# Ledger of designs, part 6: VHH binders against Bifunctional chorismate mutase/prephenate dehydratase (pheA)

Target 1, 371 residues: Bifunctional chorismate mutase/prephenate dehydratase (pheA), of Buchnera aphidicola subsp. Baizongia pistaciae (q89ae5)
Amino acid sequence: MTLKNALLAFRNAINILDKNLINLLAKRKQLSLNIAHTKVKNNYPVRDIEREQMLLKNLTILGEKHFLNKKYIESLFSIILEDSVLTQKKWIKKYNLNKYKLEKISFLGSFGSYSHLAAQKYAKKHSKILTDKIYKNFSDVITSVEQQQSTYAILPIENQSSGLIIEVYKLLQKTPLFIIGNIYIHANHCLLAKKYTPILKIQKIYSHIQPFKQCSKFISLFPNWKLSNTTSTSEAIQHVAKENDNTIAALGNESYGELNKLEVIAKNISNKRNNITQFIILAQKKTYITNKKTHLKTIILISKKNENCEKIIRNILHKNKITLLKLKYYVTSKVLLEKIFFIEIENIYCIKHILKQFTIEIKCIKILGCF

## First folded at step 5 (VHH; framework vhh_7d4b_2)

Design S53 (from V4 with N59E)
Fold by ESMFold2-Fast, scan of step 5:
Structure S53 (fold): chain B 371 residues (1-371), chain A 121 residues (1-121)
Amino acid sequence: as target 1 above (371 residues)
Amino acid sequence: QVQLVESGGGVVQPGRSLRLSCAASGFTFSDYSMGWYRQAPGKQRELVASISSSGDYTEYADSVKGRFTISRDNSKNTMYLQMNSLKPEDTAVYYCARGYTYGDEYYFDVWGQGTQVTVSS
């Protein structure tokens, strides 16, 4: 054989082997996708280190029988395993996006606001991936769900320091939507700055008036700091993140700070640690009240002015040994002394009978939800 | 139609006083928290003072504490800002705003056109 004819024959043989290798890698990748589907259904982790180590050990032994270098086989299959893991993660991400693409959650605020955190907390609690929809007022938040432009709305109803959010209570009287849950957010402030900012070099701090008040003891340790007010803690964090300045910091939420690539330079700096905001989740889908559903623990009602409404409610609850979880009111008219009551009660066996009694004895009562 | 109209701005010498008024119409004034914001040339808009719907609770920026007083008259649908001991640093356009606050969050959805306050000699 001539050298040129021998080279052509060997090159053709290599081409056939390379085609076979590509086909085998494609088949292996397809199996990785099938494995991803199984892992999602059974809630298994994508990576199994013990299994991977055993596989590599077995493959190196097999390789040695064919006179292949151990490090060569380890390197090759490490690359193949990493691609498998990456393929599985990408498919699971796409699957989750497609499954939950149609569900949207509306709220008032900006990214990193407490409403946004409440939305994320609700999504995690119910294993949902929700698309955020931001509005400029509470009415539009509610209307988006009424018009089916959003699946859920999240609204604050009360804060320990600020009291009742009256506009939300008024909207609850008028909306046909149902409360399907609640979320509590604890406002823990952190001092946030760019990486490697020493606390002693800070000259100016940005936040809203309330965090400055709530962190006054900490701030008093730095009397030379200049305080600058923003319309929200989110704006303060965004401002500090945009500026190329190592002498400024923001008071705000740790998670939103991290999203904006800021470092937490001080934590637990609030005068009081238990500043809680209560949020409610609204939806069109009604959760039915039944005597058999023990997982439904709260029933929310709203009532317009009734001279003896509070006394009647307390008497019914006392006679039936039901725990009153919350009773709040606000005055709608100072001149007319009109009140709106917001009531949370414990859900118990035979609750349907008791709710019927409420509607008979209190004519201006509306059941807002059960969860 | 929801509307806020500021009045009472002007030019004053340092150490003197001004009283700003904000007249509200088109909504139930007593249901909302109200606030005064200001924006000086080359600076971001900042909250100066806020007042709860009842008028019982007020908040102030540190720079104006002891000098400014916010108040409201729900029967007249009007909010006020009494500004005493004015400094050149108080020079700004002052805006009234309707909104709501919860915890550390502020959301103002209606704003006035603003009124100029100039503190100069």
Scores: ipSAE 0.184, ipTM 0.635, lowest interface PAE 5.3, mean pLDDT 80

Design S54 (from V4 with S50D)
Fold by ESMFold2-Fast, scan of step 5:
Structure S54 (fold): chain B 371 residues (1-371), chain A 121 residues (1-121)
Amino acid sequence: as target 1 above (371 residues)
Amino acid sequence: QVQLVESGGGVVQPGRSLRLSCAASGFTFSDYSMGWYRQAPGKQRELVADISSSGDYTNYADSVKGRFTISRDNSKNTMYLQMNSLKPEDTAVYYCARGYTYGDEYYFDVWGQGTQVTVSS
C-alpha cells in the first residue's frame, strides 16, 4: 500500500466514525427533548446536579476501561450536558409561549386614557397575559375581534354625566360578538405638574375643554390662571412633561401623569365625585351559564312603532318574577316612534321562556351577553 | 370612504371675517360630534370649537369666544366656522375633525387635510 492509499483508508474510517458520532449526538438530543416534555408535565427542574455528577462518574469509569483520559471524558460530557440543558430550556420556553398564548385587548384611546385603565383592570382579573392594541374609532375596535386580530375588545357604553354612548349601542346591534364582562372606572381629575412646582406659581393650565368644565369650581379659586385647550387630556399631560417650564400644569388622570413623570399637586378637584364610566368586554365566545356567580343578560329589543313596548317589557318581567337591573333606550333620529331598548336582567333560570314571550310581543330581540 | 374636506381659508386683514366649511362623506354625519382645531407652526394643535351631533350644544376656546360661531347642517353633511374680528394670533392651519365624547374624554378619529388661515396686513 502507498502512503496516499493508507491515508485515504484511515481518513475514510474516521469519516464513518464521525458520521456515527453525529447520528448518536442527534439521537441523544432528541431524548433530551422528550425529557423536557416529561419535566414540564410534572413540574420538575431542568437541571439535576446529583444525576449529572453520577452520570459523569459512571462515564469516566467506563472511559478508563477503554484507556480514555478522565479529564477528556469529563470535559466532553460536560459540554454535551450543557447543550442538553440549553436545548431543554429553549423548548420549554417555546412550549410555555404556545400554551399560554398572548391575547390582545383592543380599545379606543391612548395609553393612560380611561379605556386603557379599564383594559388594565380587566387584565388583572384575567389570569392570561394581555397585550394592548389601540384604535382610533369604536368600529375598528370591534372589527379587530371579529377578524381575530384581537381576543377582546373593551368599549364604554355609559357615563354618569354624559349618558349613553349611542355609537357603541348601534355597533352592538350589528356585531356577532358577545359581552363577557363589565368594568367600572371612576373619572378622577388631578392637577399635574413637574416636580417641585408650587401651586401659586402656576400661570397656565392645559387640558381638554370638558375637564375644564368638570373642574370649574376648583379653577375658579385661581382666577389669574390662563386656560389652554388640547385635543385630549393625554396630550395636555405630554405637553407639560415635555416643556421645561415650572409655571404650567395639566388636568388629567393620576396614572397617566405618573407614566409621564409628573407629580400630583392637587387631587379630588372635579365638581362631581364618583363620575363612573361603564365598560363592556366583547369576545367571539359566549361565557358559560354554569358559573357560581349570578349572571346578567343584556337584551336588545327593537320596537317598530309600538308605543306600549316598555310596558310590555316590564309586564313580562314582573309575571316571571325577574329582577330588571337596567332599562335604557334611544330613539332613532329618522323615526321618532322607533325605539331601541337595552335591558339587563338578573335572573337567568327562565330565560328561554322569557325570550319566546318577548319574540311574540316584540318583533326583534338579540341577546348581547351573560356575565 | 370616510372623508372630511375643509374650504374657505385664505389671507385677510385684521378685523375682517372668514367662513370655513367642512364637507363630510362616507359616514352618517348626524351620529357624530364634530370639531374645529387649529395649529400654528411650532405650537400644539388646539381645539377651537366643537358641536354636538344634534347641533344643540357648542363649546368654544376662550381665545375665540364671542368672535367665532360653529354650526352644522346635517341635511348637507357640512359643518361651518364663522370667524369674525380676526386677529394675527388666529393665523394657523384649521382642521375639521370627527369625534366621540364620553365622560371626560374626547377622541377624534377622522381629520381633514387642513386649510390655511393667515391674518396679516
Scores: ipSAE 0.051, ipTM 0.514, lowest interface PAE 6.6, mean pLDDT 79

Design S55 (from V4 with S50A)
Fold by ESMFold2-Fast, scan of step 5:
Structure S55 (fold): chain B 371 residues (1-371), chain A 121 residues (1-121)
Amino acid sequence: as target 1 above (371 residues)
Amino acid sequence: QVQLVESGGGVVQPGRSLRLSCAASGFTFSDYSMGWYRQAPGKQRELVAAISSSGDYTNYADSVKGRFTISRDNSKNTMYLQMNSLKPEDTAVYYCARGYTYGDEYYFDVWGQGTQVTVSS
């Protein structure tokens, strides 16, 4: 029938117009986002009431020329303008959050701890701006990077005085993360005071018991000093920084003293000159190795139940003329005579061949990193 | 299930001795640094003594130095605190703790329920 054919034709025409309206609304929304970008760059506000009122007036007049009701056009474009403003505000909020979303570095400890100093040293060395994330255990530090809540983790693996940090090595066996760098922190014990004070006017020293032991020869020169124990060297330095007293001093790290605006009143006061902590930096993505860099090192973890493992490692390296930089182990069971080996070797072009030889002769090998 | 269980607390007269024990289970004891903390009513928790995973390095609070001795037996998964010449000021709840040490820093993540030590005449 002719009426049915006419209705079908009109409905098809409306469908074409509706598709065109959707396309135009999409183009208008894209321009609104472009306007938001320009407003952020030039510090202009999102909402402009005078502009909105002028736009509505002009659109209402244009609508009247096409025999469209004034209230209809005002209602329609009020909705369009409100959506545009909300879209711009949401985009700007997300843009500002992303602009100030710094990479994060996770570590165990408090601000001013050796881990914190290591994180700052890593950031400075690599010209990075990093936000600190503090955790209460090493497992949470590693998990934060595995779950992408942090970009980097920094963990101690060895101290020259106290030895290997065994829990960290156990976590390295399990984690899929890669070592991408290392940082060494020297435990440079010095005497720190709020203002430069002649050493003879100092009456009381704050420190953790370990620095007191490590500086005992220096301290013995001042038998009238009162010694006060703190739970950490960080606490000792913070205490001296908070007190308005020029007769007190702390034993602690020079760099942390600088952060708390303390003055160094004596250096080289340790009984032994070397107390170094080695830290490693972990990340999800391994550093890209160009075949043209010759001064890289590879870190390998070996877990094997046999007393001959060290001899096999040394023989493989010797036969392939590879420089062994470090070999350390810890005993997992004295009863079962089980050991885990940590080795650092000089990296060379033929690393794949050597790793294959290690894998054949030693079945439990994990490559921790190359950098 | 990581557990630390203290024993050996009690009431004792000034000048006498007491030996605390901490039995560890659910983890590899020899991988961790261990410590003893104490807390008296109305005071903050303080570190009394700490010992490295190997037992080669020990640390003591000034108030207990020369009187208390920390030790460990990795084969028995047990840590000890030998408390000599006890003073009324030593009255506190004593907590066994598991942690980490590097340099001169200590961080403890697992604690026991505590054992009461009372020094009174």
Scores: ipSAE 0.129, ipTM 0.597, lowest interface PAE 5.8, mean pLDDT 80

Design S6 (from V4 with D104N)
Fold by ESMFold2-Fast, scan of step 5:
Structure S6 (fold): chain B 371 residues (1-371), chain A 121 residues (1-121)
Amino acid sequence: as target 1 above (371 residues)
Amino acid sequence: QVQLVESGGGVVQPGRSLRLSCAASGFTFSDYSMGWYRQAPGKQRELVASISSSGDYTNYADSVKGRFTISRDNSKNTMYLQMNSLKPEDTAVYYCARGYTYGNEYYFDVWGQGTQVTVSS
């Protein structure tokens, strides 16, 4: 056989494989469109960074079993995933233009996370229809609003058990965005059922393993209960919500229970009490006018090297009859005694001249929001 | 490059102590919450302990509370897990993790390679 005849045979074989690859890519694209339809119907975000990272990891492992280079598989499927996301976004954009133009809210996390629950609670409180946007870090969450890719961002700033979320505070120092509201999520677990039932009639409870551990003292009061594990607390709540069974219950957050139309049959069943996370909502547009009277909250950030700063702050607030709601700080340098203060105050309305007077005695002040 | 490297694992008899260390590099250690996870054969990965960025707040799994102590030294970019009164049930691969921990929310984006702890006589 000549080299030309051998080359022709191999090229023909490659052509058959390439035809099969195109057919498989077409089928994958059709599934992406079906996924887009499901996401719109259930108000799920188009991009899921955690799922994408897990998928790429699993595919590189599979590729390695077939002696394919990791970088090759990562590059190939990154392109395929990006096309899938763009295909889904184009379809959803066309669908939204026909019904209503939806505002977007960005956050860090996944479906059913506390950030997601906070976003849903904010949307419900303000009667808004919001499209979820998930990002992999807090910086990207804020940047999405700065670049008008999202209308709102929601970020945790403090938890009673774990303290200040320092990375978020550092980002707040630099962002031109305004805080337009806050949301509190109770990390305490509740016992939730589809309809109010006597606790003694419950036979089986659903939860992720972590809430079972976190509620072990309460559960020990009911030794005859059957425990069933779910992959997440959100799955447990959704399962109970869809079943026509009044002998089952789920462990979960009260707010997420409300979103799934479940009733709380026992509250504060966690081993630890009062585990509240505070979230802030960021936007480009101001929600207040300083000449309008209302009960307003103002959030201020102060950067100062003076160890007496807290006493000065409290003195100024007292002299101006301003109610202090929160005063927190973190130390940026122990050597320089440098602190960043976060202050929440309540006033009858947002008065810029009082804030200017306050600023005169304390340099390096930033007003984060008034709402 | 962001890296977490565990050390201090080994084989130990029940009732004894071990101290695990996690050395962090490639990021501002003092800005992040840190945690220790473990995974025993045939079981799911579980959070053992977590510590806030300042070190002022700590959380422990009920199974280790009173026996284990998590701490950090931000000047050395290092986190520690002091494990006292070790039990056979503590046998697992222990992982150092960087992330955000607040309330019941645990989001970790970087993990170490893990260190084996075996409690056996």
Scores: ipSAE 0.011, ipTM 0.486, lowest interface PAE 9.5, mean pLDDT 79

Design S7 (from V4 with D104T)
Fold by ESMFold2-Fast, scan of step 5:
Structure S7 (fold): chain B 371 residues (1-371), chain A 121 residues (1-121)
Amino acid sequence: as target 1 above (371 residues)
Amino acid sequence: QVQLVESGGGVVQPGRSLRLSCAASGFTFSDYSMGWYRQAPGKQRELVASISSSGDYTNYADSVKGRFTISRDNSKNTMYLQMNSLKPEDTAVYYCARGYTYGTEYYFDVWGQGTQVTVSS
């Protein structure tokens, strides 16, 4: 009787000790993760053999004072230290993969182009580190994401002075990629020159043809200036930055000027303040349409041979009390009266029900994105 | 299969006019911006004029402004450059190009073989 009670008591005591041992091992593992974080910040190696040997020696001496065998303590803590090292290595590997994840953004253009500026603005707004990938046509930009050579593509769809970029809209009809965001680039033209260049000493301006047109009123104030064409605004700024000449200036973007160590000699020199280019960001990752109000807008593409298509679209939106944010179209055939519509609507509860109504009344509809 | 063919070049005296034509095939002409470039011996290739896909927006180099007119006929898949008051400095090979134009960006991916324009006695 008493033997059974003594065994039960001792077994219960062992169970309490084992639970305490598990808790201590968990706390030690958490400290190992904190050590890994510190080692990454200070570029220290995970394994420190000298420290490990000193630790084992100190622990075996401590264990001997408690009548524990030296080999027992060495074996136990060797296992604990190996687990600690593996835990630290796994955490650092995951941290490095997240920190140096090579997300790439594809665009048409060059360093400092409006597409590049749009990519930089997108990266900053969404706290992303992106590697630039430059292509020579819009099709290759899209294909790079379709083939997973890049994570994102950025493409212009509209410019206020040039209108819709029809080729991009046609590619959107065919691509399985989704629009996950948009960026607006304001072409606020500035006069850019080397440090301490007086405006009255400027003799020659470098720019693309469009900024010369957009700044014609300002330029007319300086009739003695010679105008020189470049293939891009980036080229103009780079040329002025390279030359050891304080009589030349470029028209271009303030931010790109600053990157090239040029000063803004004159600001807001455009005839009109409405030269905005809209860019879209494309990705493979599907933006899920949900009944939650977590998305601000839905973008859809509609193709139809019916002249009443716009009236049907507006009627469906009005009946469902949905705000139409943007409606644009281009004509694919005057003879067939074929139009492609690009539509932005506010994203609200029951978006799926509205899309079903569009599908019933309009055969050719494609959801481009929701964000 | 995508092809641009220029015609209308030749030798003319200063002050005369020429009209260049560019016939496009193998793609949907009305979807693309089009442009005229020129290259004189020893000079870089320069954009002379460009026209939007609709024809509603045009751009010209300052050297040709008021003298040259770019136009297009989407039903005939043809672009034109009307060159008036020709000067000796207009002497160059003129290239038709298909591309994209938006804001200050010009990207041309298909080029014609070029047509010679010579302005001299």
Scores: ipSAE 0.005, ipTM 0.453, lowest interface PAE 9.8, mean pLDDT 79

Design S9 (from V4 with Y106W)
Fold by ESMFold2-Fast, scan of step 5:
Structure S9 (fold): chain B 371 residues (1-371), chain A 121 residues (1-121)
Amino acid sequence: as target 1 above (371 residues)
Amino acid sequence: QVQLVESGGGVVQPGRSLRLSCAASGFTFSDYSMGWYRQAPGKQRELVASISSSGDYTNYADSVKGRFTISRDNSKNTMYLQMNSLKPEDTAVYYCARGYTYGDEWYFDVWGQGTQVTVSS
């Protein structure tokens, strides 16, 4: 093997140039981190599509002046810009974790459950970073906040299809915690598969009993489908994601499907498009004024054996010109006609006069929260 | 202590009926949704039937719909599963479970030890 001196010289020159390119990329990355810091201070988004498109156009024009191919420059800088965006996002995420004390939110369920989605929605709505704590029953969820093992608890109280979640209401009667907010989750089901598959190729669908019922009209269009029950929609989605089988699909939540890298092959397949679950957020801190420019909601539990309790409640609210947002009850004894009332009213930070009238007319009242 | 105890399992011929019972203790039975699960050898547990705390709402797996009936007696702290027109495919260990239901999700936190149901050839 004979090495030519000219080839060696050119290779050495390329090595020097490549070292310089690496140094320049490192400097560019450092500037991306400085930009991330500035974006956090000014609430700017990490990605700016218009800016990126203009930058790529300017760079391709500059490249053409040097006889570099347009597609080459576009490809190269698209990779550089994508790395810059990822670097900025990672730094901002780490910055936010360190800036805010990690608060914990407890709920019943699994990752991707409705409770988990409600917890994520609460965190986003209130710009909070929360660590999830999962429990096996509602009592343990509440106890975790009472014992300060969690900052917040999130619990469902009502579903439009299933009604009141009486188990939760009974726990609310006993807990010293306060309701500080509510979150609504819309339960719209999608058909999800590991990759986009023609619907006629699907042979077996996984979900739990309730989504099958709620999507029965859509499912009836495919009478040859085999239906397999899982213990939750989350398990159905996880099962389909793990199997190497294009003939199976899961019936469940779109967001959890996306988290498991599944494709939506059919949407809006529920018999009814509005199936809403209301969640409440519980905390140890009592705050009656959260936003001075927002009308406050007050939630009250009333437990009493007397037959005319509802009439008394409505009369007190009417006399005080208070807007009744919700009045629900459940029967604790059909024999004794005992009822527990859940009341949501709209007020402006002061309920003292109303509470006094309630205590005169009826004796068992608990204020659950004001938010 | 919270306990669920199943009874009523056994060996039965195809087309016949069995009634399972689940006796609950250590908690306020009327506050909880309840369900029946089954597990055949080598298969995962599947939800067979569920009933709301009041008894007003019930749900069934398609495989048992029209054949099985779930019910409860809150005064006796007992849940039942009436199984009619039994098939060999119904052979499994049946578990009583205490649960929570909201939206389209079921969560069970207490389970019985199970009762064997065998539908003979």
Scores: ipSAE 0.000, ipTM 0.386, lowest interface PAE 11.8, mean pLDDT 78

